# Designs tried in a protein design chat: VHH binders against FYVE, RhoGEF and PH domain-containing protein 5 (Fgd5). Part 14

Target 1, 194 residues: FYVE, RhoGEF and PH domain-containing protein 5 (Fgd5), of Mus musculus (Mouse) (q80uz0r647to840)
Amino acid sequence: RALVIAQELLSSEKAYVQMLQHLSLDFHGAVLRALENVEQEGREPLAQEELRQGLRELPAICDLHQGILESLEQRLGDCGEGQPQVADIFLAREQEFEHHAAHILQFDRYLGLLAESCLLSPRLATTVREFEQSSQGGGQSMKHRMLRVVQRLFQYQVLLTDYLNNLCPDSAEYDNTQSALTLISKVTDRANES
Below, E stands for the ipSAE of ESMFold2; O stands for the ipSAE of OpenDDE; V2 stands for 0.75 times the mean of E and O plus 0.25 times the DockQ between their complexes.

## First folded at step 14 (VHH; framework vhh_7uia_1)

Design d3 (from c1 with S52D; at its last look DockQ between E and O 0.76; V2 from the best seeds 0.00; counts 0 for: pae E 2.2 > 2)
Fold by OpenDDE, look of step 14:
Structure d3 (fold): chain B 194 residues (1-194), chain A 121 residues (1-121)
Amino acid sequence: as target 1 above (194 residues)
Amino acid sequence: QLQLVETGGGLVKPGGSLRLSCVVSGFTFSRYWMAWVRQAPGKELEWVSSIDSGGSYTYYEDSVKGRFTISTDNAKNTLYLQMSSLKPEDTAVYYCARESIYERGDYFDHWGQGTQVTVSS
């Protein structure tokens, strides 16, 4: 049972990382290029810098989850039909999850800045529109796609809870999974402090 | 069987208000993010708002921010969308949708039949 849930975790992580790669490589890159042009025009330099800083979390988050995915693949590939060990994958990356905290805390702000910048820069507006209309993402808005980054932490809470419920309470993995859940909760709770 | 049933749609004048409801059955409401989406005639499906399972995190598309409020009643397994200051451009079929866990890359894994909202003078 625990293995089945871990496999679901892996499956969903694969899909999530694909989405993140699209956000990190295509959207982030395109927006930064468009913003460079806006800066050359001397428009809202401080706001632009804040926006760029906010968007920088995307590549960092992408790197985090790529690492998680690789580790999950390794762990689940090695365990066969035995007890998987996946909780430490999250625990080892506690510091990297600060990027998620930043993303959540700054979500409305930097997306608001992006929207404002789009009003000022037709090129940037076009860039965002083209991304939203891309085949990847099913035509969902940029904002909704960014929200999926937030939602993934909540998905971890659900998946790891289900995973926990199928572990032996006396196992080290049980304790580690509880710790991992605590870690994820701390990240999501920090967002509520703003 | 999972089911989502939207109600509360209708015809309203610009500036008016409506409250949409979505009753869900066949799954535990508290485990999922829920969303409202809408589709206007000849347009693609548009995300409107999402809310976490705990009801603590709410997000809105820019065009409805400040006018729409998403909420849940877990005891009733019901999702709500309070719409105020309605505009003609809000005219659409509104759907209640369950956010997926992204296993297959879909944003939503279930939604209802929708309820028509028409804003016209």
Scores: ipSAE 0.864, ipTM 0.925, lowest interface PAE 0.6, mean pLDDT 91
Fold by ESMFold2, look of step 14:
Structure d3 (fold): chain B 194 residues (1-194), chain A 121 residues (1-121)
Amino acid sequence: as target 1 above (194 residues)
Amino acid sequence: QLQLVETGGGLVKPGGSLRLSCVVSGFTFSRYWMAWVRQAPGKELEWVSSIDSGGSYTYYEDSVKGRFTISTDNAKNTLYLQMSSLKPEDTAVYYCARESIYERGDYFDHWGQGTQVTVSS
């Protein structure tokens, strides 16, 4: 049932935004502050600047998904009775998904830069370890958490495909969902063709 | 019925190799990210590696990068972990897991029962 799948999209988006907020507001800020100390020591400013610029994609991705969540909450908060309409939420944000494309294309490089910077800066390495130890009760790899940013677009493909298969083919929502899947696939395909 | 079944564990000397397999059923294997996660004695669960089951993207924890290779065979609905240059610190129960698509706080929504890997002289 399409409504059940739409409610699942909402529920998973809530959890995803919470994860993004932790990464983009808390972790990102702590890493930037630690990088200021490294730059004050005068070493490898180029590598640290590249890492800083790459991490700036996380706030933009967080803003995108906060908007998606708010729209989903508006459409699904207490509807429960009618046909869901959520595909246009994605279509309205086509340009903003470029932040996801940039992150996907640069993901391996940024993870390498972070690891390299941690080897050069005990302060940065401590920051990453402390974040890992404090955030999920026992720690989870920061690398795996960063990977979840990439994985969300693939999760959308699964959810929207199942959603599409439960819509009336003559409905506007069916057409819009096909368009949303095309949009998401274009972003993931761009990363594959790198 | 959604099932994840690991095989291939055992006792191996340092420097040796093992290949873990995870046979999957009950969902469209090629639509999901799959992972290997391990738990050493007395330690927390540790993510080891993930793969897009379509095969385009693989990622590894730093301590195993260059020594372990994750792969899939979609015709057999099977996930693999080829482990080489094994060290005593690789001793753990290794779990096959499916990465969650629902983001409800848990990163993995389905787990196998695990297979023991022991690296010792």
Scores: ipSAE 0.437, ipTM 0.743, lowest interface PAE 2.2, mean pLDDT 80
ESMFold2 (binder alone), look of step 14: mean pLDDT 83; pTM 0.846

Design d4 (from c1 with I101M; at its last look DockQ between E and O 0.71; V2 from the best seeds 0.00; counts 0 for: pae E 2.1 > 2)
Fold by ESMFold2, look of step 14:
Structure d4 (fold): chain B 194 residues (1-194), chain A 121 residues (1-121)
Amino acid sequence: as target 1 above (194 residues)
Amino acid sequence: QLQLVETGGGLVKPGGSLRLSCVVSGFTFSRYWMAWVRQAPGKELEWVSSISSGGSYTYYEDSVKGRFTISTDNAKNTLYLQMSSLKPEDTAVYYCARESMYERGDYFDHWGQGTQVTVSS
């Protein structure tokens, strides 16, 4: 039962990384290209640089989760029918989860800067609109897409709690999973207080 | 077995108020992020608001911020949307939805049937 939940963690991480890659590579890259055109026209480069800096959390979060996904694939690959051991993957990356805390605290501010920058650049406004319309499902606003980034930590809490409940309490994986849940909760608690 | 049932839609005049309710069954919704999504006639689906698991954080699309309030009552497994200062452009079918834990092309994995809100003079 634990293995099923670990496979679900892997499957959902694949999907999450795809979403992050869309945000951090396609959207971020398109915004940078649009801002480059604005800068060549001699517009206010400090405002555009502040927006560029604020969006840099997305690539860092994408890199974190790419690493998590690669480790999960190694532990649980197509022939991964052995006993699951995945909790240390999260523990090894504790410091990198601070990018999530930063994103939670600042994304409303940087979305506001993006909205104001769209008034200065029709190309940027078009880029944002096209990105919003690339969804296959409902609820495709840019703000909601950026909110999905923070929701993953809460999803980890659900998945890892279910995983823990299906492990032997005497096992090392049980102890490591408790530690991983504590790590994730510390990140969400710090972000919640701000 | 898992269901989301919206109620509270209706016809109101501009500037009026309306409260939508969504009663859930088949899961403990306080463990999941929940949302309201709307679709105006002939338009695409539009995310309206989300509330975090446990209810501590609320988020709104800019066009409704300050006018709409999302909330939950965990004892009743019920999600609410209080709508105030309604405008004709708020006319839509409003859906209660559960946020997906998976990015499988959809951001929401379960939907209600929708309730019609019509803002007309």
Scores: ipSAE 0.440, ipTM 0.752, lowest interface PAE 2.1, mean pLDDT 80
Fold by OpenDDE, look of step 14:
Structure d4 (fold): chain B 194 residues (1-194), chain A 121 residues (1-121)
Amino acid sequence: as target 1 above (194 residues)
Amino acid sequence: QLQLVETGGGLVKPGGSLRLSCVVSGFTFSRYWMAWVRQAPGKELEWVSSISSGGSYTYYEDSVKGRFTISTDNAKNTLYLQMSSLKPEDTAVYYCARESMYERGDYFDHWGQGTQVTVSS
């Protein structure tokens, strides 16, 4: 049963990374280009810098999860029908999850700045609108799409908890999974600070 | 069988209030993020608000922030949307939706039949 849950973790990670790649490569890039034009016009330089810094977390988060995905694929490919080892994948990346913490903490702020910037820049507004209307996003707002990044950590909590419940309590993987859950919880708790 | 049933819609004047309810069945309610979405006539589906598993964290679209409140009662398997300071532009069919656990192209994997909210003088 633990293996089945780990496979669900892998499957969902694949889908999630695809979504993140779209955010990181297409949206992030397009918005930064549009923001460059706004800056050239001398509009709200400090606010724009704050927005750019907030958005910079997207590529970092994408890189994090690409690494997680690769590790999951390797681990689950190697274990066959045996006991999977996946918890350490998260533990090894504790520092990288700080990007998620930043995303969660600054969520309303930088998305608010984005909205304000769209009011000032028709080009940026168009860029955001086009992305929101893109087929991959199902027409969902930018804010809701960004929320999916937050939601993934909560999904980890659910999946890893289910995973834990199907492990031998005396196993090293059990202890590591508890540690991984603690790590994820520390990051999600940052939502309370926003 | 998974089911979501919305209630509480109606006709209200601008500035009025409504409370929407969504009773869910067929799944463990507390394990999922839940959302309210709405669709106005001739417009696309619009995300309104989401609430985390367990109800601890809430998020809103900018147009409803400060006016709408999303909440849950896990014991009753019920999702709520308290709407205040309603505006004509809030007129829409409101749907209760379960956030997808997986990123398979759809943000929501289940939703109800919807309830009509009309804000008019």
Scores: ipSAE 0.854, ipTM 0.923, lowest interface PAE 0.6, mean pLDDT 91
ESMFold2 (binder alone), look of step 14: mean pLDDT 83; pTM 0.854

## First folded at step 15 (VHH; framework vhh_7uia_1)

Design e1 (from z4 with D62Y; at its last look DockQ between E and O 0.59; V2 from the best seeds 0.00; counts 0 for: pae E 2.05 > 2)
Fold by OpenDDE, look of step 15:
Structure e1 (fold): chain B 194 residues (1-194), chain A 123 residues (1-123)
Amino acid sequence: as target 1 above (194 residues)
Amino acid sequence: QLQLVETGGGLVKPGGSLRLSCVVSGFTFSRYWMAWVRQAPGKELEWVSSISSGGSYTYYEYSVKGRFTISTDNAKNTLYLQMSSLKPEDTAVYYCARESVYERSFDEYFDHWGQGTQVTVSS
């Protein structure tokens, strides 16, 4: 049933956005504060700008998925037991997914940079550790949480494929879902370019 | 029934190599992201590596990058972790884990685990 898959999409998106918000808002903020404090202490900026660049896509990605979530909630809330319309939610945001591409391309870079920076700054290391130990993180490392941002796109591939397999092939939603899958694939393929 | 079975662990000297295997059954292997995680004594569970369902994308924790290689054989329903240049700090129980497609909570991110295999790196 297509509706069931769409509901699972919504459910997983909700969980993902919650994680992403924590990552984008709390972690990002904490890291920036830590870096500022280091600078104020007369220490090297620890490639502050590089770290900022590495993490700069997170807020945009968070905004993207918040929008997706809101749209999913609206569409599925109004759908009842009828045919859901969810594929266009992705298609309408094609430009925004470029932030995901950037994240994929920058992943190894900022992951390494962050690790190195933590070695150089006990304050930053503590910040990261405290974030990782927070209740909202489920004990997952920050690195792994960053990877989850990448993985979500691949989850879309699976979810939308399952969704597609439960749609009428002659429906507009079928065609749109295929287009959405193509869109997501283009974004994920950039990982091969890194 | 879903099952993940790790093998290949053991005692190795620093600088040595081991190859871990995880044979999976009860699900379509190629559909899922798979991961290796490890837990050292007295330490928290640590993510080590992940591989995409198609095997085209691999990711590593920073400390193992360049030393560990994750791979899959879909025909054999097997996940691998080739470990080289092993260090004492790599000592841990290594678990094969399936990443959930329909994650609803943080606790459900890994929805299935193996029993684990002990890796000990010691001189």
Scores: ipSAE 0.614, ipTM 0.821, lowest interface PAE 1.1, mean pLDDT 90
Fold by ESMFold2, look of step 15:
Structure e1 (fold): chain B 194 residues (1-194), chain A 123 residues (1-123)
Amino acid sequence: as target 1 above (194 residues)
Amino acid sequence: QLQLVETGGGLVKPGGSLRLSCVVSGFTFSRYWMAWVRQAPGKELEWVSSISSGGSYTYYEYSVKGRFTISTDNAKNTLYLQMSSLKPEDTAVYYCARESVYERSFDEYFDHWGQGTQVTVSS
């Protein structure tokens, strides 16, 4: 049961990294180019500079999760039968999670700035709409898709809780998973305090 | 057995209000993000609003922000959507959905759905 949940953690991380790569490599480049065009026309609000700064954080978030994915693939790709061991992958990245927490948790602010900028720039609005239509369909707004950036930390809480409930309680992996949950909860609790 | 049951749909005039309810069972409601998603006749599914686990953070599609309010009552395992200043383009079947945690692809965002409730905004 634990191995099945660990495999779901791997599968969902792969999907998350693919989404981040699409956002960080394709979308933010298109938006930045569209903002440059507005800038060339001599009218740029301060909100657009804040949006530009926020979008530059996406590559760093993508790099963090690419590392997590690579570690999960190594651990679960080589794993035979037996208890999986994945909790330390998160524990090893404690500082990275804490460093990026403020950026991740403020992502909704940047989505709001994007929406405001689209009202002022039909060209930017067209860019966002075209990106939304470039995906394999699915009725998913760009705003909701980008909100998944924030949701992943909460998804880890659910996934690791289910994982913990299927581990042998006196195992090292059980203890490490409790520690990983504490780490993730610390990050998400700071969002509730702000 | 997981169940999501929507109620509260109906016919209203433009500018009117409705409150949708979704009663859930079969999972720990407060652990999951929940959403409202709608589908107008002949159109794609459209995400409307999401609420974080625990209920502290709410998010809205641009077209409904300021008009719709998502909320929860964890004691009653109920998700709400308060809709005001309704427009004809809000006409759709509204679905309660749970945000996915065990997804296999980057476009699989919801893992459980209700059967939907019809909202019609017509003069």
Scores: ipSAE 0.460, ipTM 0.715, lowest interface PAE 2.0, mean pLDDT 80
ESMFold2 (binder alone), look of step 15: mean pLDDT 83; pTM 0.848

Design e2 (from z4 with K65Y; at its last fold request DockQ between E and O 0.69; V2 from the best seeds 0.71)
Fold by ESMFold2, look of step 15:
Structure e2 (fold): chain B 194 residues (1-194), chain A 123 residues (1-123)
Amino acid sequence: as target 1 above (194 residues)
Amino acid sequence: QLQLVETGGGLVKPGGSLRLSCVVSGFTFSRYWMAWVRQAPGKELEWVSSISSGGSYTYYEDSVYGRFTISTDNAKNTLYLQMSSLKPEDTAVYYCARESVYERSFDEYFDHWGQGTQVTVSS
């Protein structure tokens, strides 16, 4: 049963990385390019720099999860029928999860800055609208799509709890999974201070 | 058996208030993100609000921000949407939904839905 849940973790990670690649490689690049044109017009560069800094979290989150996905593929692609070993993949990346904490804390602020920048740049407004209406984006608002980025750590809590409940309590993987859950919770709790 | 049951819809005049409730059974409610999603006549589904597992984070569509409040009562396994300053454009069927944990594609956002409750804002 543990192996089934580990396979679900892998499958959902593939889907999540595909979403992140759409956001961070395609959309984010188009937005940054549009912001460069506004800067050449000599408008308020401080607000644009703050937006640029916030949007930079998306590529960092994408890089983190691409690494997680590659490790999951290696661990679960090579191993058949045994008890899985995946918890250390998360433990190895504790510092990198800080990008999620930053995204959670500043979520509404960054989206507000994006909305203000769209008022200054019709090109940026068109980019956001086209992304919201694309079939790959599922017809949801930009705000809700960015919220899905936030939700992954909470999804991990569900998946890893179910995984833990199907592991032998004496196993090293059980102990490591408890540690991974603690790591994830510390990130979400650290961001909870407002 | 997993079940989401919405109540509290109805007819109200502009400026009025309603409180929607969604009673949940069949899963550990506090472990999941929950949402309200609405569909106005002839329109596509529109995300309204989400609340994180445990209730620490709430998020709203811009058009409802400051007017709607999402909350939970974990002891009663109930999700709420307090709606105030209602406008005719808020007229829709409102659905309680659970946000997905197991995504098979990157656009799968919700894995379970209630049957919806009608909210009508009209003079």
Scores: ipSAE 0.589, ipTM 0.810, lowest interface PAE 1.5, mean pLDDT 82
Fold by OpenDDE, fold request of step 18:
Structure e2 (fold): chain B 194 residues (1-194), chain A 123 residues (1-123)
Amino acid sequence: as target 1 above (194 residues)
Amino acid sequence: QLQLVETGGGLVKPGGSLRLSCVVSGFTFSRYWMAWVRQAPGKELEWVSSISSGGSYTYYEDSVYGRFTISTDNAKNTLYLQMSSLKPEDTAVYYCARESVYERSFDEYFDHWGQGTQVTVSS
């Protein structure tokens, strides 16, 4: 049933947003504060700027998925046992997914810069380590946690496909879901084609 | 029945190379990301590498970046990890794992893994 898949989408989105909030609110802030100290010391200013630019995508991505989550909760709450309307949640946010494309495209670069910066700054290294040791993420490395942001788009591909396979082919939601799948694919493909 | 079977582990000297294989059954790679993870004695499970469904995207932890290569052979239903420039710090049991599609918690990130293969890097 399509509703069951939509519920799985919601459940996984809740978990994902929780992780993103931790990345966006705690890690992002802590790292930026640590980087300020590195910058004051005049070490690798250009590399630090590139790192900061890469990290700026996190709050934007978090906002995107918070909106998705809110919309999913609303739509599934309203439909009861009927056919949910969830595909347009993604379609309405096409531009916001460009932050994901940027994240994917610059993933190895800015996380590599983070690693290098940790070698140069014990304070930053400690900050990252403490975050990795936090209860959120079960001890996963920061890079692995960042990878989950990439992987979520691919999860959407699978989830929406499963959703699609349980919809009436003659329904508007079916067509919209196909469009949503195309949207997600374009984001990942654009990142890969660079 | 889902099954993942790792092979290729062994003893190797520092600077050496080793190729791990993971044969999967009961599913195909087209739907799932696959990963290698490792656990050394007294240490926590560590993510090593992931590959997207279709193999277009590969990612590595910092410590193995540039030394390890993850790949798949769909015809053989096999996941690989080519390891080069091995270091003593790479000593661990290596597991191939399937990444969950319906992840609802951090503990559900990997939904299936094998029994592992021992990799020992020592002089």
Scores: ipSAE 0.881, ipTM 0.939, lowest interface PAE 0.6, mean pLDDT 92
ESMFold2 (binder alone), look of step 15: mean pLDDT 83; pTM 0.848
OpenDDE, look of step 15: ipSAE 0.866; ipTM 0.928
ESMFold2, fold request of step 18: ipSAE 0.481, 0.557, 0.518; ipTM 0.756, 0.797, 0.773
ESMFold2 (binder alone), fold request of step 18: mean pLDDT 83, 83, 83; pTM 0.847, 0.844, 0.844
OpenDDE, fold request of step 18: ipSAE 0.875, 0.881; ipTM 0.935, 0.939

Design e3 (from z4 with R104K F106W; at its last look DockQ between E and O 0.67; V2 from the best seeds 0.70)
Fold by ESMFold2, look of step 15:
Structure e3 (fold): chain B 194 residues (1-194), chain A 123 residues (1-123)
Amino acid sequence: as target 1 above (194 residues)
Amino acid sequence: QLQLVETGGGLVKPGGSLRLSCVVSGFTFSRYWMAWVRQAPGKELEWVSSISSGGSYTYYEDSVKGRFTISTDNAKNTLYLQMSSLKPEDTAVYYCARESVYEKSWDEYFDHWGQGTQVTVSS
């Protein structure tokens, strides 16, 4: 039912925020520091500057999802057995999702730039390899791990569709969930424009 | 019951081509990200390729990019991997997998798996 799906939204958001914190605090910072050393060594600055700027957008994604998680914890932690109300959490953050859209649009380009930079810089390659090894989890490539950042909005489409299908159609939460799905789909459609 | 069934594996010479298929039942896979994951003898599982829900975006592990093509046929609930310019290092069991939506930890990347199909690239 709807409450079960709302709890899955919460638990998966916790997992997603944990992943973002690992990427943002450890990997992202180390790559940016390594890029600053490469810049000081007189390397090709344009591609590396573009990569650096793309990676600096990740904190806004982290802040967005930390806020979503906090709101979900408040709404669902206070209500153990009632009708959930979570859709407005997404509606309140419409503008913040634009930072996520920017990251989705540029994902392949940024990873390609990172790979090229690693071929040109043994220090950067060592940094990336060390963080890949330090993660210990899952055996998945760093590229696939970072792709999980992109996937969250698409996961919301699945979760919110399932949620909607278990709400009373004449409830306010049903209407708000339809609006939240429209908001999320707008962002993913813009991000996937080809 | 959710089910993922891979077919199309076999023995192929280096430089050859092979097409893997994964027939899906029990869910509408066009709403989920789908992936191919492989495991070479004695190695860890390795992500190969993913396709976004609805099919708009494709992503590849660097060693297969330009040689492999992931695609879907939503009318047939079928995921494909077209492999070309095959190399001995592509030898592995290839799994069809659904990318997780309902995970409780950040390292639970796939929630449903096929049984796998063996691909062997040898002269």
Scores: ipSAE 0.568, ipTM 0.794, lowest interface PAE 1.5, mean pLDDT 81
Fold by OpenDDE, look of step 15:
Structure e3 (fold): chain B 194 residues (1-194), chain A 123 residues (1-123)
Amino acid sequence: as target 1 above (194 residues)
Amino acid sequence: QLQLVETGGGLVKPGGSLRLSCVVSGFTFSRYWMAWVRQAPGKELEWVSSISSGGSYTYYEDSVKGRFTISTDNAKNTLYLQMSSLKPEDTAVYYCARESVYEKSWDEYFDHWGQGTQVTVSS
């Protein structure tokens, strides 16, 4: 049933957004504060600006998925037991998914920079460690948590495929879902082009 | 029934190499990310490496980067972890795990596990 898959999409999106909010607000914010303090002390964090630029994608990605979540909640709340319409939620946000592309492309680089910066800044290292020790992350490393951002796109591929397989092939939603899958695939393939 | 079976563990000297294998049944890799995780005595479960469903993307924790290589053979439904330049701190039980598509929490991040294989690095 397509509705069941859509509900799973919503449920997992909710959880994902909570994680993203934690990354965007708590981690990203804390790191920026730590970097500012280091700078004020006359210390130059290793490639601080580059690191900031790399991490800048997190708030944007968080905003993207918050919008997706809100739209999913609305669409699924309105359709009741009828045919959901969710594919256009992704299609309408094609440009915003470029932040994911950037995240994928820069993943190793900015995390590497972060690690190096932690070696040079005990304060930053403490900040990262405290975040990793937070209960919201299940004890997972920062790198692993950041990887979930990448993995979510691949989850969309699976979820939307399952969704597609439960749609009527001659429906508009079917075509739109195919388009959404294409969109997601283009984003996930970006790293292979680099 | 879903099953993951790890093999290839053992005792190795520092600087040595091991290749772990995980044979899966009941599902195919094409839909899932796969991961290796490890747990040392008295320590928490640690993520080691992940590979995308297509095998195009691989990720490693910093402590193993450059030394470990994750790979898959979809035809054989097998996940691999090539370990080189092994260190005593790599000693742990290594688990093959499937990453969930529908996780709602970190506790559900991995939805299936193997029994694990012991890797001991000692002089």
Scores: ipSAE 0.847, ipTM 0.916, lowest interface PAE 0.7, mean pLDDT 92
ESMFold2 (binder alone), look of step 15: mean pLDDT 82; pTM 0.835

